VH-VL binders against Beta-L-arabinobiosidase (hypBA2). Designs and how they scored, part 4

Target 1, 158 residues: Beta-L-arabinobiosidase (hypBA2), of Bifidobacterium longum subsp. longum (e8mgh9r892to1049)
Amino acid sequence: TNVDSASKSTTNVAKDADVTGTTYAEKDTNYPAKNAVDGKTVMESFWGTKGSENKTDTLNIKFKDGKQKIDDIRLYFYQSSSSQTISGYAEPANYKLEYQKDDGTWAPIADQVRTPNYAGANYNRIQFTPVETTTIRVTFTPQAGMAVGVKEIEAYNT

## First folded at step 15 (VH-VL; from d01 with light chain A50Y S53R)

Design d04
Fold by OpenDDE, look of step 17:
Structure d04 (fold): chain C 158 residues (1-158), chain A 121 residues (1-121), chain B 107 residues (1-107)
Amino acid sequence: as target 1 above (158 residues)
Amino acid sequence: QVQLVQSGAEVKKPGASVKVSCKAFGYTFTDYYLHWVRQAPGQGLEWVGWINPNTGDTIYAQKFQGRVTMTRDTSISTAYMELSRLRSDDTAVYYCARDYSGWEPYYFDYWGQGTMVTVSS
Amino acid sequence: DIQMTQSPSSVSASVGDRVTIACRASQSISSYLNWYQQRPGKAPQLLIYYASRLQSGVPSRFSGSGSGTDFTLTINSLQPEDFATYYCQQSYDYPWTFGGGTKLEIK
């Protein structure tokens, strides 16, 4: 479990966003993409990539209130740890953050400061130079033999 | 000040294994992904994979999966690439390269001097 | 896999010339495109990262542009040390792939 003392901003603009994932079928039904933006960081609500045949998987998050200015993203990763958890999940080997530009093309979120530096179980914070966008996407590269589970994605303007 | 120093040239027979080392100087070894890239004589560059020196996590190109193993010894800031079941088309200069991004792989800002691996019967 | 196509494969130019090298990706790679220079018998060196950002220590005569699928490396006022092979490289998706290279030769 990752512990961070950073305070949460007042408004999570990613909550209840239009979200889509690259995984489908029964696993998508049980662990749908909407779980990643439902405002819950609990273990019982996550989007999962277990069973995915993709090298990487992606969540697309379109903010419900249009273009947003953001400089802080929080990622909560699911991790298998006991008989009470679903097996086969770990934090990704790495993840990529992008935003959609006004012309519809994608660009990397640059100048990131990640805490922890590498993807960790549960809480991850990414701070960056502010961007204005209607949509962000996160691409996950799983660890070998493991799936990625995302409990929640939050976005703030701090 | 950042420098990657690789081990010397290797000559191997088909079916053998080779292990190349890459020692990092001038920066915190565990803070940056490390890549391996090879180049056959007179040919272009081919990405082999990366290792996270902090966690040991690796990503390999599918072409090398099952034959390549990337490891590291953090106590001596050294990364290793081992390639097994060598064949003639594995003959190449193998480079280690540091990824500038400390959080995700992005680009190679420093390179080792390269290690020539020759596979011949 | 994402294929990276460089053009031309070779080009002859003179000192002082302006040279442009193109790199095309088989699919959009956002701005995850880097340019490297490799002199004979040497390891590659980073020139441009993130499509257009000049690496520290690289002369300002080098510049990069483009996004999505089409990218360009430009060398203004060629210097003798610029005659080398240049590679583009995408880091958008695995496996990372390089262009075939462009050899810049003295005319």
Scores: ipSAE 0.268, ipTM 0.779, lowest interface PAE 2.1, mean pLDDT 92
Fold by ESMFold2, look of step 17:
Structure d04 (fold): chain C 158 residues (1-158), chain A 121 residues (1-121), chain B 107 residues (1-107)
Amino acid sequence: as target 1 above (158 residues)
Amino acid sequence: QVQLVQSGAEVKKPGASVKVSCKAFGYTFTDYYLHWVRQAPGQGLEWVGWINPNTGDTIYAQKFQGRVTMTRDTSISTAYMELSRLRSDDTAVYYCARDYSGWEPYYFDYWGQGTMVTVSS
Amino acid sequence: DIQMTQSPSSVSASVGDRVTIACRASQSISSYLNWYQQRPGKAPQLLIYYASRLQSGVPSRFSGSGSGTDFTLTINSLQPEDFATYYCQQSYDYPWTFGGGTKLEIK
């Protein structure tokens, strides 16, 4: 932990959030959307889009404790391999981050610094100008012929 | 069948080190985490830590930090636990156990037969 | 660390009896609770995972229940082979922790 680890700067406000995905993604009972917010990043617990015919798929994440100030999102993607044996998954070609304003409309999260710049196979950190919101939305564009698996999405006020 | 076969009993003096092996059979060694759990004579079970055989990454219980090292040799499907600066309260049976990975829920589905480590003068 | 408290520490019973063993967590662990049987001189064996799911090959006389902080293992119609020590274990958060054990003895 950092020097101020007793503050809210180390609290993952997305853990156990009320989460929904696109309609097809919610029908995959093996890889439900709640896996993306269960706090597990070290094992094969993920939300998966395999079998989706959508051009993009979306996760909506409503924080359980209501409105939160956030400036840091972390995305962990599942990648199929010889040791990660659920087939057909790779990091997305692209992802889009939005937050819900008080009037219920959506706005892009501004001033993003992504590490790495392109979606990485596992860990992705996105730092941005702080927003106050109850809900974030992530829209994933898959690589051709692949599905997207999200092991975890975390949100912090750092 | 899945099987974990551990090395034989060890007798050590205080201050020495011990290295226990656990050879895996009947499954893809690198697909499952291996944990180490110990049991002092007549006592309960105590978790020591795990190794990811694919990456070599480890997590140790705080009690063992600085004294335990977990390694593996993927070419022979074998995990190792080395405990250094032994003392008499390290006398225990040491088990390796397979963690079901990639699918919730998480549990130890297969155990090695155990390795008795006795630390005495 | 999440502390797991088992009760009773020992129980005496006869073949054919019904026995229950309690396990309490120091904080909610959802249903991430496993039960193991250890016969004398043997390694532990998995009985039940995720509070209530029977491991393959475990007799149906074993059952588990509970969620949150309070869990039970039930053995219906004890057999001679069931006299052993039973451990609960949480897999909710590291470090994995075990209960102190319950020794089931023959009357």
Scores: ipSAE 0.000, ipTM 0.485, lowest interface PAE 16.9, mean pLDDT 83

## First folded at step 17 (VH-VL; from d04 with heavy chain T55R, light chain S91Y)

Design d07
Fold by OpenDDE, look of step 18:
Structure d07 (fold): chain C 158 residues (1-158), chain A 121 residues (1-121), chain B 107 residues (1-107)
Amino acid sequence: as target 1 above (158 residues)
Amino acid sequence: QVQLVQSGAEVKKPGASVKVSCKAFGYTFTDYYLHWVRQAPGQGLEWVGWINPNRGDTIYAQKFQGRVTMTRDTSISTAYMELSRLRSDDTAVYYCARDYSGWEPYYFDYWGQGTMVTVSS
Amino acid sequence: DIQMTQSPSSVSASVGDRVTIACRASQSISSYLNWYQQRPGKAPQLLIYYASRLQSGVPSRFSGSGSGTDFTLTINSLQPEDFATYYCQQYYDYPWTFGGGTKLEIK
């Protein structure tokens, strides 16, 4: 797992957001999208794409308090690692971050600094030039033969 | 300076396999995704797939799934693309290209010189 | 798959001319578009990334614009070395796809 001792903002604006995923099968009931914004980074609470037939899957996160200024996103990925975990999950091959503009169209979050560079198990930090938006979305490309599990998505204005 | 150096031209029969190499210089090989793009004679560009040299995971275009294998040897900063069950329409120049990667946006900022692969009976 | 359509497929122009090349996506790709230049017998080279950002070292006479489905590459005051084939490329969704190319020829 990745460890970052950097300071963290006290306000996670993504917590309890209105979140939707692109997976709508029974798996969504067991591992619903809301688990990705429930404030928990534990293994027992995650959104999972297992069983998805999509090449990529997306989480849409609409902040509960309206338009937010953010410059820091944290992604926590589920990973199968023992008999105590659900099999078939790994961090994505890569992920895409976008925000919704005022006209409703989507734009990429530009000038990102990611730690680690590649998607890693558990903790990932993405820093970028501040954007103001009501909604962000993350698109995940899974590794071959693996599903993506998201334990938590956090967003901050640092 | 960043440089990608590919292996020499190949001539293969239909049904055979070809393995093209791409050696990276001037940067940390494992820090950047590496793509493969091909170009048939007189035609446009076609994306084949990418490899994460650090972890070894790959994404292939569906067109090539089951027939292409991308690998790397980090000890010599070299990536490989193997294409099996070759047919005449696989005849093309194959390029490796570095992605300014892991970071948005993605683009091919450095290219190899290309490797001509000819498939003919 | 996302289809990328370039127009025109070929264009003749003179040194000093202004040239515009269009690229259309079959669906919205936001700003996930790059432009490449390929000279005869050479590998492609990056010109523009993120729809409108000029790659370091590329002359300022090159510019990119557009978002969603319609994009343009503009070359102001053509130079002799600009006669080449140009490709747009989307990376919004897999598979990544290229336009068919636009060959810029000397008139």
Scores: ipSAE 0.269, ipTM 0.779, lowest interface PAE 2.2, mean pLDDT 91
Fold by ESMFold2, look of step 17:
Order: structure tokens, then sequence, then C-alpha cells
Structure d07 (fold): chain C 158 residues (1-158), chain A 121 residues (1-121), chain B 107 residues (1-107)
């Protein structure tokens, strides 16, 4: 389910990015990292961490058009219910946002304002002091007993 | 003004448990992760873990897994750390510390006064 | 676990001196490094976050630098209130870990 306000007025520089993840697995289907940047927030298009034995898992997003100025990231999480086909998913306990500096090193994204404050079940908007970067990465800490599913990551210059 | 007030000093025997409290004042308790950090006498600092007081979920350093339990009571803005099967090398000052933000644990901007826990036979 | 190594373990200095304290991580931690000051008998207090950013209310004589594995805390023009123990702390990977501390003493 799309949030119409998130899809209007600006260019999503993360769409169709070169994306890799530290894991994905699900018994019933394949949830590749590219699903997180395909411009869809529907149930069937997400990157999932189910089956991972890692404490955290990471999604790496390299913008297709090179260096971009961004100040706004939007994250959409998948959440299971008892009646859904894909079980065992909830929003993460927390997530960490980083950008790649010009010298190739990684830094945390500074001065974040998150809406909602803790990770929300679907739509999360993160506004921050602008950075210029080719690549962002997100590291997810799951809630106990749950996996993390990412329906979409978007990045904007607002 | 942000303040974290901890329970008083404890003396315990090996094999016992201890439960330290940390009461928060001056901010919305459920908006910030709360960490526990210990310092053995004359030694450096050691991170024990954190709790998200909103959901109640926790992460513990592996060294303490199975012996530590962190809980909270949101109605009185109080966090707790219980350490079981105490050993002499658990003797330390135990601090609670507030994370900078509630969205990702980063660093400790406010600390409690510390609670001395002494484990001796 | 990421090991944080501080050097020196202690340093003697006079008021007005420039002091540097080093912190080395056992693997890259990007810029996920904090510095804390602990005065005798007190809880630690945050000085610097994100390797180089001063916490509100911290005097500008404090500065941090470095990224990756090597980090430095610098105190320009040392003041009497700066005699304390200083800790670095990484927060990129669990468990979060501290350096062993550097005690800054009056010469």
Amino acid sequence: as target 1 above (158 residues)
Amino acid sequence: QVQLVQSGAEVKKPGASVKVSCKAFGYTFTDYYLHWVRQAPGQGLEWVGWINPNRGDTIYAQKFQGRVTMTRDTSISTAYMELSRLRSDDTAVYYCARDYSGWEPYYFDYWGQGTMVTVSS
Amino acid sequence: DIQMTQSPSSVSASVGDRVTIACRASQSISSYLNWYQQRPGKAPQLLIYYASRLQSGVPSRFSGSGSGTDFTLTINSLQPEDFATYYCQQYYDYPWTFGGGTKLEIK
C-alpha cells in the first residue's frame, strides 16, 4: 500500500538503484534486495531477512545516477498478520542510516527527525541535514523473534 | 531538567541476584532508549545493554546474555536491571544512561548517579 | 567484539598545555565514535559525538578528529577543570565498547 503524499512532487533518486543486502530468505518466495527500490510499496515486493542468523542485516543502495544531494529518506516496512501468506515479519526494533562520503568512508546521517519516532509498521519519513552521496546504507535490528521486510526505500532532495 | 535517579548501594553474596532501579525525570520516558553501563572499581566502562521503554524490547551484550534482564514500568517512568547468579567480578558501579534519541541508540547524553553493587562472600 | 585501544593510559600536563589522546579500533567503525569525560567520583559526561562534533555546552578547546580506525581527542589550552579521565566509545556494532581510558593529571 502506497502513501500518496510520499509518491508526489519530488524525484526519488533511489528508484532502480544498484542494491545489495546481507541476507534474504523465505521458504515461500524470493525477496531480493532490488524489491526495496522498484518504486512499489505493495505486499509482494519487499526485501526480507527471514532465516537470517545475523544480529542485524544491512541494505546497501547505490544511486544509478551517481552523486545526489538528499535530505529526505522514506522507508516502508512489511508487517505480517496471522492471516497473511508471508509470516514472521514486523517493523525493526530500530534502523541505522549511513551515507558514503567522497573519500569512500561511511558516516551516520546527522540531525535526523523521524516520523514516527520509533520505526513504524509501514511508512517512515526521515528528514536530515543534507548530504551529497552516491550510496546510502540501512542497518536493521529486528524485534525479538521477528524478521524485517522492506517494501521500499526512497530518497529525495526536498 | 533531565535527571536519572538510581536505587541505593547493594551488598550481595555470590549466587544471589540484584535488581537496580533507574527513575527518569524531565523528559518523556518512552521516547528514549535506556542503557546500562558498569564500571568495576578502578576500571573502565563496560556496556551491558539497552531497553526500548516503549516496546520493552532489549539487546544485551553477549557476556551477560542469560544472566541479565532489563525491564521497565512506564507508569512510574522507571527502568530496572536484574543480574542473576552473581559472581565476585560483578562488583561494580552500575549506571543507567539515556540515549541521545529514541530512534537509534547512539550515545549517552544523561547518566544516573550510579549504584554500587558489591558481591562478597 | 570491536576492541578500542586508548593511548596513553595516563598523561601529565600543565594548565595551558595542548594534549592529544589517541583511540584505535580493531576494525573500521567509520565515524561512530564518542568521547566522554569522567571527573573523579562522578558519572561520565559526553564531550564529542560522531568523532568530531562537540556536544552542546562543551568548550571549543575540545576537538575530535579521525575516521575508520584511528581517532584523536585534542584539548587546546588545558584548564584546571579538564583534569579527568577520558574514554572513547564505539557504537557501530554490538556490543558497544569503550576504550580503557586516559587519565589526565596535573604535572
Scores: ipSAE 0.045, ipTM 0.658, lowest interface PAE 7.7, mean pLDDT 85

## First folded at step 18 (VH-VL; from d07 with heavy chain Y100R, light chain S31D)

Design d12
Fold by OpenDDE, look of step 20:
Structure d12 (fold): chain C 158 residues (1-158), chain A 121 residues (1-121), chain B 107 residues (1-107)
Amino acid sequence: as target 1 above (158 residues)
Amino acid sequence: QVQLVQSGAEVKKPGASVKVSCKAFGYTFTDYYLHWVRQAPGQGLEWVGWINPNRGDTIYAQKFQGRVTMTRDTSISTAYMELSRLRSDDTAVYYCARDRSGWEPYYFDYWGQGTMVTVSS
Amino acid sequence: DIQMTQSPSSVSASVGDRVTIACRASQSISDYLNWYQQRPGKAPQLLIYYASRLQSGVPSRFSGSGSGTDFTLTINSLQPEDFATYYCQQYYDYPWTFGGGTKLEIK
């Protein structure tokens, strides 16, 4: 397993990436996909799936500087917790990480170690065997009756 | 050693409900997804759904939505699958199976011994 | 739903034979595919995961290959304990689905 106690990398290669989501609901207008890669982990900026009719939703992230080597992804999930938050959001039931191969097909990011074990509110770290790719995608399965909100996706080469 | 022990065989009438239990031994119950898979006599395998024993959230096959309920009691490391409004085609051996972990790759590395549920008039 | 089709549904072979079982997905599932063995009266057991990775403790005579839509399980030098039913299973999308199974019988 690829376990590292700390990341030495300071360059988030996912920041300002070309990002697209699978949500096309009216409510998605206020929570665009670009919020997931704008470099902010605050609750005021997130991509949301509320109103989505899809069983699962996906963020497609194409790095701005071409092919990148990555071995560490950070996911920050939005969670409704008070009157100060938008209601109806929770961390996903689970999520799937894929990278695009040179031939354009998709493959799983293998040999992962996730912290925490299950998708948690706010900060999630995924460490894995390094992959080289221009594009990654994350597919989210929501908890029943809840929407998924992504505050930020970061990618590093540690 | 990891072991999943299921409750005994059930005989039910159409329209009734059945609740099968699966007790886990030899590992931290809350750290692994738990799946339910069924097999009709002489037929193949059919995935019913999974439960996150830590949080309690579930994903069901749409075929069983509204009719299946998966729960767990963490204090006794036991998962439950309840199927309501039973019909004859629900007759099957029901297996609980542990997932490898809380993330990819997903596969069933340990299985219960199975519980035969017979639905007949 | 993603449909998994296995072929053949049954096959007869002898000890020492090489046997191949095919599994086809109705759409691409990348390599999110597992293979299971089920002996009569027993629960299934994992053989292969991620299409080609051999599960610990499984004999090396078992191997898996393929990606996308077409997958193959191969058993080299068939042993007496290998006569069983084999299933492929995808977890690329919900619901997770199994192939119809392939019963390997003694010739």
Scores: ipSAE 0.872, ipTM 0.933, lowest interface PAE 0.6, mean pLDDT 95
Fold by ESMFold2, look of step 20:
Structure d12 (fold): chain C 158 residues (1-158), chain A 121 residues (1-121), chain B 107 residues (1-107)
Amino acid sequence: as target 1 above (158 residues)
Amino acid sequence: QVQLVQSGAEVKKPGASVKVSCKAFGYTFTDYYLHWVRQAPGQGLEWVGWINPNRGDTIYAQKFQGRVTMTRDTSISTAYMELSRLRSDDTAVYYCARDRSGWEPYYFDYWGQGTMVTVSS
Amino acid sequence: DIQMTQSPSSVSASVGDRVTIACRASQSISDYLNWYQQRPGKAPQLLIYYASRLQSGVPSRFSGSGSGTDFTLTINSLQPEDFATYYCQQYYDYPWTFGGGTKLEIK
């Protein structure tokens, strides 16, 4: 496509990406991995890890339009409350961000600036030196006794 | 200017508990994860776990699950590590260490002076 | 747990020597590797993070290299203050684990 530099700063390249998860919750039709890239950052549209016995759980996000230059990722976590009635969810204790190199191997996204520094409820912005990739991977470490729900993952070239 | 100051040495009997403190100076205590690392005499370093001082949530190495509790008091910028049911092989210097300024990956940029905990009958 | 193996466990060297210290992970840890220096009676201090990036204030005679499972720390021209114990540490997966250390002694 013919997208100029001004348009690139507003384009979420992760929207409608091909996504897969590592947890058996991936197989639950209520909280499928696609919910993390459907453009909805509110409501109960999220990918959830409830019932997972894994130490960590992972989402792989393969961009629909192939290789993209990105420098800005936004993560939105689900947190259980009286108005968000699915119980047992909180933001993760931490998360790890990686990109896939051309040879298919994974590398960490270096030089991250996170806002907030720790995984926060709902909105998290991660800025970094640009990478060119087809696929990002996020690995979540849950808080003790909690599951992780991801409402949305966005990626931008700012 | 950044400084972590730990409580003094402790001598304990097997089966007792110990609580080590780590007071932070020169930075915003709640913006940085705090780790605990121990070193038995003449041996290497062993990671115990970390606490997020803002939320209070913790991650412990599985070896210490059920025996370690990490807490904090944000009003005095102080973190604590309590180790229970002490054994002679818990004899070590216990360090608190700050996770660096605000991004992944984790590395420990400032360390406390260490607290010697000796467990002997 | 990811096992970190350092070699040699000790080395004797002279001021001005070049020394390399190896660290091997039991599985790939990508570039999630730190190096620390611990002088006698002191807490450890960060030298290198992300396998190869020099921490601010660390002399340029220190360098790190490697990725995946095999990593090295190099000191190009030893100074008297460099005689210490060196540890690698992985932070790819919990629990974070350290190598057994390499004691660098004056010969």
Scores: ipSAE 0.379, ipTM 0.769, lowest interface PAE 4.1, mean pLDDT 86

## First folded at step 20 (VH-VL)

Design d14 (from d12 with heavy chain N54Y)
Fold by OpenDDE, look of step 20:
Order: structure tokens, then sequence, then C-alpha cells
Structure d14 (fold): chain C 158 residues (1-158), chain A 121 residues (1-121), chain B 107 residues (1-107)
């Protein structure tokens, strides 16, 4: 089951983080990685992978205040619609969450409970066993023929 | 108990297509990714791809792009793998396998019994 | 593609022996490595996931270790039912790839 009773924290430690993304098409430079951590979940602010030649794309998020304890991540995905949206975007086929260990290597965030269980348009919540880290990264696998847009990534200690 | 039951052995000629089925029992079919893995006689294992049974999206190994199609019928908890333009080196036992994570693809915790596909002129 | 190399390709041992199987990745795969056992004429079965986590129901004589590029499967005190072929598998990057397998035979 996909149930976790953890409450929502009010402090988003991912906001204004140092964020970098993998390469995407030059024509889509209006959708930089920083949009994914600017505190906005609106359609007008997102990181986009349209034009990317990569099979998968990744956002690296280094928290501004150093090492953080987190157990809750929120992902907001852009989705194209028939009205007032940029075409060609959909939620990813799947995504992978990792954290950086003290030795600099990467490990998966374990024991995840995702809501919804598969990536959905707009709001996604991931609850997990707490980790302490300075940096997390999310790797996105797009649906066939579609790009991934990330409106916002939030991280909490609940 | 979780169980994956596959369709019977197939014999095909080069250039033909084959469609193997995998029916799931003992769990919610749409909650877990489903993988396909094949094994040529006396050889190792080769990953073909996965399907998300809930949404129907797929990821295929590039080797099989344009030639493999994975689908599912949620009403009967059944997944399908179709391989077209068959050649002799497609001769193998084809396995379906459930992904344990339920959230993203991780590892195969339950396997079907396998389906032997023989391609010969 | 990430190449997975197992060694040895085959090994002979006796009941009660300790056996070690190596798996090397062509690049770092962190701990995204699984181990499977396949008995003759049967489908593979999961033994270890995330490099070192023992699958439920698998005997404790099986263990996995390693990270990055070098991994090891260890079987302590071999039992008759352990004579089979073992495969490592990475899921760090697509396509997912398997090692060539290690056949464990009775001496």
Amino acid sequence: as target 1 above (158 residues)
Amino acid sequence: QVQLVQSGAEVKKPGASVKVSCKAFGYTFTDYYLHWVRQAPGQGLEWVGWINPYRGDTIYAQKFQGRVTMTRDTSISTAYMELSRLRSDDTAVYYCARDRSGWEPYYFDYWGQGTMVTVSS
Amino acid sequence: DIQMTQSPSSVSASVGDRVTIACRASQSISDYLNWYQQRPGKAPQLLIYYASRLQSGVPSRFSGSGSGTDFTLTINSLQPEDFATYYCQQYYDYPWTFGGGTKLEIK
C-alpha cells in the first residue's frame, strides 16, 4: 500500500538550492534548472528537457544550508494541455531519487512510499526513511516522444 | 501467493512475429512494473524492457527498438510481448518478471515459468 | 552500455565449502546490483538486491558485498540445492545488463 501518516513540514529545505540539470536543447534555455527550486509550482516556471538527446535527465540539488535531514520530497511535473501550455511535455515514465553520502558517492533513497505510486501530472509526494545529506538528485525517464518538465522540487523533514 | 503464468512454446519462421502472454495472479497487476528477459539456449540473460501496467508506458532496450512491442490488458491482469521480424538469434526462452519496488524499476522478485520461442527456417 | 563481467565462469566445489563469485562493472553502478540464482530448467530467482540486501526467504548462507565496480556473492557452507548458475545484474543505467553467469558445479 501507498500510505504514510507523516505530516507535511513547513520548511522546504530545497528552496533556492544550488541546482544543476543535464543538457537540453538551446531553444529551451528559458526553462533553466533553477526554476525547479524557486518555490513556485506555477506553470510559468519550470525546468524542461525538451530537445534533450539524453535517454534520461537529472537534476542535482545541493541544499543552501549544508547537510539536511529529510524524509519527504514533493515533485511537481509540468503537463501539456490543449490550453495555454507548451506542447510536448508529460510526467516522466519513472524517476529515481538518490542522495549523496559523506564519501561523495551516491545511494538510492530507500523505503519509498510514493503518492501516486506512479508518476502523475503535477503533485507527487515521496515519503521515505530519513536521510542526512547535503545533496540529492532526481533522474527522470521520459515517456516515449515526450519531454519532462519540473515545476518544483521540495524537501522536508516531517 | 504471487504467480506469473506465461503462454506455451512457439515455433516461428524467420520474418514472422510472435506474441507471448504473461498473466499475473496473487497481487494487484497495475501496482508493479513488469519486465521481460530472454535467454538463448545455453546462454546468459538479456533484458528486453519493461512496461508500466497502470499507464501502459514502456522502456525497451535499444537493441529491440522498432521490433518489440509490450502491451497489457488490465481487465485480465495480462501482459504481452510481441517481437516482429524474427531471426534465428531470437531463439530463446522469454521470461516475464515482476519488479519488486512498485514505484520505480528495481529488481525482479517473481518470474514466470518462461516461454520457449524457436525461430527456424 | 554497461558491461558486467563475472568470474569465474565456472567453479567446482563440494557440499560444505565456501564459494565466492565476483562481478565487475565497466563503470561505477553504485549499489544498483542484484544477484540471481538459476537452477537447471528453471527460471531465475532473486537472491540479493541493492548489492547486499538478502531477499526474503533466501538462506542466510548467501551474502552480497561491494559497491562501485566490484561486487561479490558469497555462499557459506554449500548445500546440495546451491549447485546452479548465478548471475549479477545492474540497473544503474539502461539498458539493464547481466553478467555472463557463473556455473557452480559439484566436485
Scores: ipSAE 0.131, ipTM 0.741, lowest interface PAE 2.9, mean pLDDT 91
Fold by ESMFold2, look of step 21:
Structure d14 (fold): chain C 158 residues (1-158), chain A 121 residues (1-121), chain B 107 residues (1-107)
Amino acid sequence: as target 1 above (158 residues)
Amino acid sequence: QVQLVQSGAEVKKPGASVKVSCKAFGYTFTDYYLHWVRQAPGQGLEWVGWINPYRGDTIYAQKFQGRVTMTRDTSISTAYMELSRLRSDDTAVYYCARDRSGWEPYYFDYWGQGTMVTVSS
Amino acid sequence: DIQMTQSPSSVSASVGDRVTIACRASQSISDYLNWYQQRPGKAPQLLIYYASRLQSGVPSRFSGSGSGTDFTLTINSLQPEDFATYYCQQYYDYPWTFGGGTKLEIK
């Protein structure tokens, strides 16, 4: 569990994190926030925002092993399709990535390079200048008429 | 070299519609969000909204919701903004601007030359 | 909507002077603030992003400071080309909003 400054790019420090979501409408759904960190990217294990009254919704991810150095986030969206049959979901119009500073305030994750440049269906890789933090949060702006489903969020020190 | 070239000035009557074009050069058109920002004469800048040219989805400022439509034609790397039910207070220069999406932070790194839209009787 | 308030609306100054321009957000926007310069008859261009970081090619006489709600653009040792209108812009939340502008005038 010891993540030194060496490149241990295969360790996902977000797995089984203490995670909360902002949407009120998702409290009684089968798509709770914990599904975004359970290590599964399969079609039925996701955090979903269907029915949310919020303009945006946020996942707050507190790493189980405390402060971690990270420089790489991988974000997997659920998209409804003929093979992904839970309806009403698409990748968000955009998303915002932040980390918590030691004083408890939030800062943007600087110098991001996103692949793809916009929120893509399923896999998104975000590389950035390393930060040391206990907690990240992601804020999602949905496409009009759609909900956001997050299959997984992973964080690495590459 | 990245360049955004907009259509020419328009003069319209109240109640009409206008469609402004913005043709992109020197980059992969579908990889970057394109925004529209307007500036009334002697006034400040006002964000209208953006389009994702790949998917075609849009976000509009609430003030324009229901009157603005942003579209694109990816085959000619061109974005469009149409504003309907024009009023005299829609008189402005309309800019298209490229968002540096995928390379946070988000800011407008390239702007079109602007298109003057005049709404008068 | 997040309101961005700039002050002053205009500043009269001479070449070589130091000028400061203030921008206040109606709620915290962290560091999600840009500054733009607009010369007469031209499209705006970026000066500063993340409140304090200079865009490539911007002279070091420009600096930005602040976080949260209160932000400042400073121009040291004004040059003739610096006489323009300056706008702050937040991108913390939609709609993205600009300040009302500050026109920097000679004399």
Scores: ipSAE 0.418, ipTM 0.785, lowest interface PAE 3.8, mean pLDDT 87

